# Miniprotein binders against o43075, part 11

Target 1, 293 residues: o43075
Amino acid sequence: MNALNKIPFTRALYHFSRFRSFTTSGWIMSGHNKWSKIKHKKSANDQARSLQIGKLSQGIILAVRQEGANPELNMRLATLLESAKKISMPKSGIENAINRGLGTAGSEGSQVHFIEYEAMHPSGVGLIVEAVTDNRARAASSIKHILRNHGASLSTVKFLFSKKGKVEVNLPPEKRDSMKFEDVLDDAIEAGAEDIVNRPKEYIDEEDEGEFLILTEPSSLNQVAHHFRSKNYEIKDSRLIHIPLEETAIDVPAKDSVREDIQKLIDDLYENEDVMFIHLSILNSHFLPILDE

## First folded at step 3 (miniprotein)

Design o1
Fold by ESMFold2-Fast, scan of step 3:
Structure o1 (fold): chain B 293 residues (1-293), chain A 83 residues (1-83)
Amino acid sequence: as target 1 above (293 residues)
Amino acid sequence: SPELIQYLRDIVRFLKELIDYLRQEGVSPEEVRYLEQLIRFLEDLVQYLEKEGLSPEEARQLRKEIDRLKQEVERLRDELRKS
């Protein structure tokens, strides 16, 4: 079967050398292979996607545990499921997360914890970091480490904020050119909303962000979200937020170095598997990308 | 593509046979190191393709490159098995 030993070794070495020349000069390998470069880029994107899937899974578990498994009755779950669909999260993964939230998968699934970490950055910017984790000690250790690396210290900062409900919506697709702001405002008033903010077009990512931000009292969040859904609005997000108090809100830091430091801290925090959301004591941070150039 | 994965596995099998042959004939580990690196790359590519999709353009180009490698491997095999 092994016929390779049937020829003189010198001839074998010649043909091997010729093959080596082909693979090194004609079929680029190691450091210059285009497929290796494509693979590395795809791998980085897949790692980011895997991180996002993990966060969505934890969020779904928590949302189901808090308000049940029916997305028609649980607006937070509805928005998380839509996000999962956008990144092509497997249906089995979604179903597993829902079952874990219901406790049908056992106590392991129901051991997800919601924690808020409060910190102060040297610039005077207060942060509230929302974490969802199955391991409190790991989350506390890793998040505190990230905060320390950026000079931020654990400190009570909730007094800089007011707790509100936020519903982000887009107009019903069939009525995008027929509905006016006044119609949206009327629906918000009927629902019992506290305020409505129209996001400037340049700051809207249609896939991730709502055109209108509806602010509510915390206890009214679900009522307002259900009202907008009943009127066939596209709900992009429904959650509790910490909005900066106007009297103590800080304007975005003027120095480039300080803005870069805060942005790096936020980026490092969001790369952590347990971090879900960050609230900043900067004016308009919930409405606009305040750290942009 | 299952077809591409099978081609890559067949190529890897031949290259492993070639390494064994060269080692038996007394070729140093340094002389065959590039074949070991090529095998690792191809095994890595198989693992990638089993889990990931490629764009239509990437898939077309990959098919073309694998066909070129397969033809060269077949040529080498034929030359080494002549009496």
Scores: ipSAE 0.089, ipTM 0.672, lowest interface PAE 4.7, mean pLDDT 77

Design o10
Fold by ESMFold2-Fast, scan of step 3:
Structure o10 (fold): chain B 293 residues (1-293), chain A 83 residues (1-83)
Amino acid sequence: as target 1 above (293 residues)
Amino acid sequence: SPEEIQELRDIVRLLKELIDELRQEGVSPEEVRELEQLIRILEFLVQWLEKEGLSPEEARQLRKEIDRLKQEVERLRDELRKS
């Protein structure tokens, strides 16, 4: 039976790993589902920094409310705290956000709410706008106003997407030069992940994007994230995500005026203080970064 | 690409049949672990290939590896059946 040990398993896997190329989508490559894009356009402006700090505060409050104040047990909180450190957010602001999430900061009755707004653009592109707000009426009024200004109408669009968990990871620092893709794939399989995407470093635009994106069932997100952390991977992000279904995703050509119209809508939405993420039902080929520019 | 995906599915089926035959002959779970890991990895690759497709060069190389792997599995199955 030792003939089974003669199957060149490692060699076969190594050959097949050459066919695992970067699987691209606009939300993975461009960060269209991240408010962090606003900082690139206005990073020299104190108003842009205040907006970014405000959004981080709301995110921290929500994360603490959902899973507690211990970042070792709350992966979303750990990621948000690292983002806060990178932009030099005041420690008093971080502490105030954590205390508000625990309900101990003296802001009695002031709680943040997670709201998803669903809309259809005239081009047929569906949008899911994720908002975190302490004022539902302000968020609803301002976001609906932005949508209407761009011709988008409120409409049920979740059927255009698949809800998944995602974990963004970098290789463990100690093993960066020794780990191959097949080793990461093995860890993903052991964790119970559904899929793995290897992102070339040239396509990493945001600080919370990793070299590998691990896709999970929504209910398995925390299990998979904890597994990768236990293996000393650097967790860049861990959250629920809406992935466009290929069957209904729209092809938006780069030279089409629709691309410019959608980009203007996205920009206006991310300038809103309550908007955290935007998901689009578009094909990835039109929103990939240009490598030579 | 559809032909390569179907052949990978056929290889997975053959590997599962081989594992069942080995279990019936009393081979330990440890001795089939490598085959079980190969099945999991091939199922992940099938899911990825269904979404992306391959370049002509990648398709040629994959065809070569599929044919080689299929021959190795068939040979092991035939040797097992002769015992």
Scores: ipSAE 0.005, ipTM 0.199, lowest interface PAE 10.8, mean pLDDT 70

Design o2
Fold by ESMFold2-Fast, scan of step 3:
Structure o2 (fold): chain B 293 residues (1-293), chain A 83 residues (1-83)
Amino acid sequence: as target 1 above (293 residues)
Amino acid sequence: SPEEIQELRDYVRLLKEYIDELRQEGVSPEEVRELEQWIRILEDLVQELEKEGLSPEEARQLRKEIDRLKQEVERLRDELRKS
């Protein structure tokens, strides 16, 4: 996975991990008022976890509303529930989110909405920011403010991208040492996939990221994902993505200051409660960690 | 109320006309492009408000954001008047 453009739940977990490391470091350095220092860092960790739970809750509500409450049939829901387990989200919170998703069919409560905000950075890098929110005006306002702080502005950029489906998979555990790339390719062709990308080992976070990226037509995403699942592959992710068009994609910006600013923009966006995922018009941004040089 | 919603709708239309004028005059092209995207988002939200599709919290936030857009449009219009 790219270091710059990671999934929102992975980014949220990374942020929480930073606070944990910072908490440990600060605790070691504490002389006087040790309890106050520990208490303040615990509050920061609690806030990060609260942010993660909020995002997962909104995502679960949306996923259930769109494709139902059965995680065996709803790959997006299955992924979100797995993320919820990793951060020990309370079962009551998960159940509440699922019930709200189901109850939204009655149009009685606060609803969540999926919105894509398009933006352009001064470097020529286009961004598509995926948001899931129960307050569209708040989301638009806060995201616009974050963009402006980095010189970026709302602008139409979808013409820089092609919309594709992406399924991330790992080999079935029982076949890990026996299956060759040719076997995976055959399964992908049979499933109706468009392309397959094999990620270098050094870019794989073993438990979170898939070894193989299966690219599909958007309308074929669920079909391809279910086919791989039926063959006992481990599904790590299944989602729509915006892939940069090769003819208009740019290379990573050459200047360190520009790369640093883009990374800070991405980090600031992921700290926003409504932001779920970010797509960049940088070549290979979905496959390689291009800014973490 | 229906009267308040109509006033808000007319207000958004007026701001859109001002943004179009700024674009035609070539004032701050980058900022005007951002305002053009922003007014489209707010127009959609006003339409949802008319259909009673917004929560009370969303409706309050919508009004606040329209007021912020007005301030930015007026700033650029003042810039145009001084040139």
Scores: ipSAE 0.000, ipTM 0.482, lowest interface PAE 10.5, mean pLDDT 76

Design o3
Fold by ESMFold2-Fast, scan of step 3:
Structure o3 (fold): chain B 293 residues (1-293), chain A 83 residues (1-83)
Amino acid sequence: as target 1 above (293 residues)
Amino acid sequence: SPEFIQLLRDMVRDLKELIDELRQEGVSPEEVRELEQLIRYLEDWVQLLEKEGLSPEEARQLRKEIDRLKQEVERLRDELRKS
């Protein structure tokens, strides 16, 4: 007698919020991992590629330092290595990054640091800027400068978000024609996931986006990611994410000058060498129509 | 487009009627929350369309999404009525 299931209407809401984001500003609303798109900005193709390789190198160093050099046991490293292969990053560069991550913690200059910068835009949109840097002072100075140029200032904004784990997956290639959504849902339930969202192929616009988005408790991220990998799913991304709380999320209308201002701020932030990811307190900025609280 | 504004308004009405039918059948308030959120998105789209035009490609995509939603609403109503 429960004709209504969360999954069917969560999917419908996702499709409509994605269409809205695509129509009004598909780029700003499509997600936080936009640094791969810098190759088509003001930077020359070679400069954009060098910046992307630099960011991947720092990400690999950090991932190896935190969880080791074995991509079978380190899902973040596995996804970064996959991204490196897709942009044809030189093998020597990958090996050097892994070796630096395995190095002894002896000096500040040889280490990379993960830092989250919290900021508020004049529109009321909160930002969490994830940086990976070998120079904290440079990162702080340059990111503050970019924020100030767009009228934004450092401010505590984490209360506008819920911290979740996300795993982006594609179906196992061997089972692409035989697996149905029900089979993926069963695997998600078995893994201990909180929610699952199905992306139609036409709405996948980032390299770190899969056919299915699996939402988890933060502490369950590695468990859920490992489970999907053990079932031969292709893992496109596995990371912690800041999802905006619906009650305080800003709905940024189309044709609003605020949308262009935020888009330009995000563009300038992703051109910075230390910036890895940006989380926005904009409604459906991660294309999740409902938070599984 | 006046045509798309009318389609969105008709869909909002259909979804409100579906919520009333589901509540009468004892569906939990939490289960209809997604439908209530969808109504808010569609109402926002009405406001956007009143101020802006759609490109032919955007119009095709919006029609496609409305058709998908109509199919799901019809499926749920059919299941409810086949009690």
Scores: ipSAE 0.011, ipTM 0.346, lowest interface PAE 9.4, mean pLDDT 72

Design o4
Fold by ESMFold2-Fast, scan of step 3:
Structure o4 (fold): chain B 293 residues (1-293), chain A 83 residues (1-83)
Amino acid sequence: as target 1 above (293 residues)
Amino acid sequence: SPEEIQELRDAVRLLKEIIDWLRQEGVSPELVRLLEQLIRYLEDLVQELEKEGLSPEEARQLRKEIDRLKQEVERLRDELRKS
């Protein structure tokens, strides 16, 4: 059984494209756009830690509101709670965020809004910026300001992307030595996944990223994530993503100054308290880092 | 089936017409270029699938992707009409 043989032809072509060459690009990009890496780098700083806790709190509120407070049934919540533990977020803060998400009598639910801002950089790179905020006007104003500082402007760009579910997993610890890639493929097919990507070990951020990325239809995300958990895989991440369409995806820009500006734009956006995730119309940006020599 | 292939071709043709309209209305030349590249990709893909023998399920999946793109391009068109 080979998942590639059963994938619609469109997806198979996209996947072959991503394997063509990654070894000489002038930009380092994580498969989920560096929020975890920025978080790691700045976690020792009081201000950076406060920012991380604020973002995790907003994420927990939203996850609970959408799918409930049981992490056994809510994989997004489960991964956010693991992230909270890694940065030693206070238990009271976690409990408060869960209660706000539930909107339970005696605790007011947060008026948290999920917003996607679409923008185009002068280089032709399209961005979708995911924000979670209790203040739409503040978020819009500050994000627009950051975009303008880099010559980027709000523009409709969703047509450059395909919306997919993504589950990142590691093999069950007890089966690490016995389970082969084909066994993972069989589990993915059984779960109803669209595709599976094996990330090379050298491109894995071991604390935050999974060895295998499982792609799904958006509506199948929870089904697939629960299937992998039932098989005792370690779930590292479970979320919706915007994957660049192959023909309109651009390669990493050749000019150093352009690459550096885009990198700084991403960094500036992630320093904003409302920004949770960034999707780029750059080929392979969701699957592996594109190395800078 | 030949009918399913023809439906895919028709869908891509309609999408191309909307993109040509966007070009005439002064949408960013860069965005128009990217959309035109995507149309070429879809046209080539439909032609390849025709030659290899398209399953009904593959035809439905490709049509779904084309329809999704059409909805997004139509939203862009509608936003331009309002401004």
Scores: ipSAE 0.000, ipTM 0.190, lowest interface PAE 14.9, mean pLDDT 73

Design o6
Fold by ESMFold2-Fast, scan of step 3:
Structure o6 (fold): chain B 293 residues (1-293), chain A 83 residues (1-83)
Amino acid sequence: as target 1 above (293 residues)
Amino acid sequence: SPELIQWLRDVVRLLKELIDELRQEGVSPEEVRELEQIIRMLEDYVQELEKEGLSPEEARQLRKEIDRLKQEVERLRDELRKS
């Protein structure tokens, strides 16, 4: 009776949803909740600030090493520098991170490594954990310990995802009341974007999330981000991202206890000094809130 | 152009047929609503083309976007029929 596979056309609907963005400006979803690095971590204490400064420092070092010290040409660096300004990171700390990225900070042996840890949770949810660290062994040990505390283990999961570029944008402040979705769509098409998602304001929970999410080919990320910046859009984030493949993505776990455990795992991982970003194999976890059921 | 209008009408017909097939397979009303919104958008463009016409640049861009949509719908139909 259950020998028929679920209709694989659901995979095609995932890609077909790009055209939904042209019509989504008129709908409002309610009862949604999402996994987020910020959901339970909006603490203003000194320890949280110190952790954030450390992560920004490592991120700046990596961004400079990969694409140079000019924020006009390096959109990831530009975004990180704006975040540093918002938390009032000392100028000396920013300058030191840039110099370390250039390899001139007085220690040529001080290298930062970008590592992706792949893991599987007992619920079937796959995770890709982005880490930036000056100590690979420490990062591996501590991340494995956190995963094990939640029954998760290292496992190959990249086949569950598609690699894309993403640019999060807000409308130019002076045009906020005059620009329609079609105007933003035209700018995205001119930039060579693959897709655009209009995020309702009630779904914007994180400071690195914008009103519009622009998806790109990985190689086109800087081109698209630069185009939006040249049109005076506010760039909230610009990075590579792992998007779940519809055919292998898991639905939101039905049991409250399982959802709570996944959120606790995410929270514990983001408390780690080396962890920068987490990708989940839950459908639409990166774009829209998941139904709160 | 008359060819563009006929092409748009063909795509609208394909999408309506797809919606009927999806409803028979028990696909969620939410997902079907998204496809219905796309159909309304395409029907609006047909009316605009009949009334005023699109510029050559607008027609080229619309043609490119609708070709992508047609290819995706054809893929979805092929996978549904194989099941």
Scores: ipSAE 0.000, ipTM 0.254, lowest interface PAE 11.6, mean pLDDT 71

Design o7
Fold by ESMFold2-Fast, scan of step 3:
Structure o7 (fold): chain B 293 residues (1-293), chain A 83 residues (1-83)
Amino acid sequence: as target 1 above (293 residues)
Amino acid sequence: SPEDIQELRDFVRYLKELIDELRQEGVSPEEVRELEQFIRELEDMVQRLEKEGLSPEEARQLRKEIDRLKQEVERLRDELRKS
């Protein structure tokens, strides 16, 4: 009498396949890199913090230069300042970044530039890499080197995407137990949002991601973000994104080795001091963890 | 803290006991080998953390992830036992 012989063959293979995925280091390194952070040496952790502060500084300089120094009028600056506070970035560093953003004409090497690098991975996944840098040549060289290390190359891929605004929000603290999805949807419609996504709790990165992702036309981003803030929602992020077009979006690569390589490519890119954000031409990549999960 | 690193050691011990149980239930050598590799990676992590220590934030994240992994293992274990 063996009970294991009573389960369907396909169900048995599913359980064993899932057990195999569970027993790989890749599975524990999924989506939000929590184990990678824990595995870091103290020196590497200090370096990662310095890298994060450097990126926030560059982002603040750019945001101030583009839309001014008032966080109430500049939602991108507001979210960057909240991120800086969460990691306890020195106030002097924040003030210096704001002042540099307001700065007068100087040497070109003191200016910060926003650049998007377009690339194609051998798997057919298109990438748009957002960089903010004070040295365009250095950024181009280092980012191209990382891409080549993973077999990826510069290629025109923007045609695979649609440009949208996104606002990541959590419910107002006082209404967390009483407010339902339909109430959030009503607020989104009133704000002039285009769409709303309710993210499953297990897939939320509490640091940068909210329970609800609000999609907007690019020109409406600040309006929608301000509306949610005025309703006492917690704004986790507010930015422009490239969403894969449904007609040309690809599914997540089926081979574990390919998914692992793409995740390593993303990790390597984010370790670069100039890289701020990465967009993938994989369906639902902005809504759900799609690699190794 | 020492207690947080001990949580990881306890989890590694739990997984080693799970391997012994799965071998008795006839799980394939390849699947057991993958779990053994995962255990070796966790043991390397323990060794590293013992030398360097954990911040309170890293300890909190480690504890949450261990709890998540324990729940997943128990779910898979229950499914295999019912089948």
Scores: ipSAE 0.000, ipTM 0.211, lowest interface PAE 12.3, mean pLDDT 72

Design o8
Fold by ESMFold2-Fast, scan of step 3:
Structure o8 (fold): chain B 293 residues (1-293), chain A 83 residues (1-83)
Amino acid sequence: as target 1 above (293 residues)
Amino acid sequence: SPEEIQELRYIVRILKFLIDLLRQEGVSPEEVRELEQLIRYLEDLVQELEKEGLSPEEARQLRKEIDRLKQEVERLRDELRKS
């Protein structure tokens, strides 16, 4: 392409740079090393759909318990309801989940629990497994069994991660042709976001990823999500995430045998009814920029 | 200037997006390395602008280069998306 000949090595800009012998803050982005969602899954069937409906039900119950039943005020609930619509989850199932989430103080025995299991794989990769379950003992037993089958064991690993908020957004449909990246960046700055990533179209997982990933401080997540919603952006996902610290993150190339071993573990974990999300201490596991700390 | 810093940050973010697209399109390692070097120079420039001011002449010249680079990067992005 002759267009590349028009991006000069700009010696004019070089004259404004005074500092040449220092490591600048860098960003590492790679869809090739993304691990947050596996691209291919075992054949879709009624069992897989039933599992997904069960997980969505548990997620809806938890979201309603935490922030109420109004999806206009509860971004996590709004996202889960959109996912439920896409898989044609029965309305009675959705209504039952919302009602369970709205349970009175006397309904404690019917509540779901959010649990994070921390584990270490023999490769040195740390895992944080998010589970939502109405039976803590069952979840612990089954997840430990899966980890053990892959040589992994429960271990403290949170020190390998930094906790952040993320909001995945698409442009408002009516403004797709009029909004430029600068406009999205300005909205992110106004919202109090820490950063923004423009994801290449070929690296977007249409299920829960948007054209733009907005990174926030954990305490600012709701503020930032509500700001983008007020500007009519489509919110694909809004949640807390564990971003691997660059100093301790493992670089696992796509063709490495360790990738196959870890991928098999992840697949087995996601087939568990209680497992909602997995965080890995692998570089760019969330296809996120990693800043020098 | 806050305006120049804002536009340099914008250019840096588009260039990082383009690096991934270029690698998928099979662009030569040498051409990708040249864009990576440009990103580092622009990041250094942003840090210097945040710590010290520019003369009116330097600001005028920088504005001219920013406008040129922004247009070139946006055109390249649009061309690659059509490929």
Scores: ipSAE 0.000, ipTM 0.196, lowest interface PAE 12.5, mean pLDDT 70

Design o9
Fold by ESMFold2-Fast, scan of step 3:
Structure o9 (fold): chain B 293 residues (1-293), chain A 83 residues (1-83)
Amino acid sequence: as target 1 above (293 residues)
Amino acid sequence: SPEEIQELRDIVRMLKELIDELRQEGVSPEEVRWLEILIRLLEDLVQELEKEGLSPEEARQLRKEIDRLKQEVERLRDELRKS
């Protein structure tokens, strides 16, 4: 057995590598900047809300199509429904999205399509843009236009990533004073998780981000998510993601102009109604924000 | 090996000292939590290694990682002293 492949040692090295980026790139002492999935813009609140409701609707349709309409069995659907509740999405809109996902007799709208666009930025950063759309031509045209405006070109980049499952969790409120990291780690190991990352509270930027990021093999995602739910953890998110391979990931320093260029591209992409998630071949981008100087 | 176990203990000691230095500089407990997690995992590894032996290949690879960790901890200390 290779000592480097032992779970406790591998996790120690993983956490150390993540912390290194904070200190060596000046992340700890810099102002916040985030790789936001859904960023509130300076636009009117009504416009931002409309965009968010549209994206949630598309997400619900896709989640139901993939794993069914029961949120007790479909953790992705459960988290999307909680997000919809928090922004006071109309119940009729939620019900319509579920019905469209099921393909029931009441579904008048087109089925949504899941599309991944792969692109390479001039800086060498690879991007995977996840889109959910009921209009493939509109999505393709607008997303490609945004990529070109920032100098990015369509290119095969999946070889820069590893596909994993992620579960974002918060500790059960009643156990926050008594539960230690070792207890969370034990629950993760028992669930069959591949790794666990403790996110500093100051860097939890989004509603779908938790205190702990649990990484899994893709086929183990539901098993791990249900295990944490059975232990009364709050599930903030559960989905498949693309994690940058450390061997080829770009470490973007705080003062590097490429960080600003990439952030502008990401911001423009998330303004698009069809864009759901963006994955970057940047070191630690899957759990840490990029910090401004 | 006893040498590898001692080197891991040295790294744990250096990381604890680094946390104390960062806290004196006003860094929040949340920001040093990664180092606290690493310390606990390394302490667990020390206990496992004291019970079990390593193959020659595992020992060689562990030595390389120990060297990398020591270098990185020294870099963090140097950066702290310069700032």
Scores: ipSAE 0.000, ipTM 0.216, lowest interface PAE 12.2, mean pLDDT 71

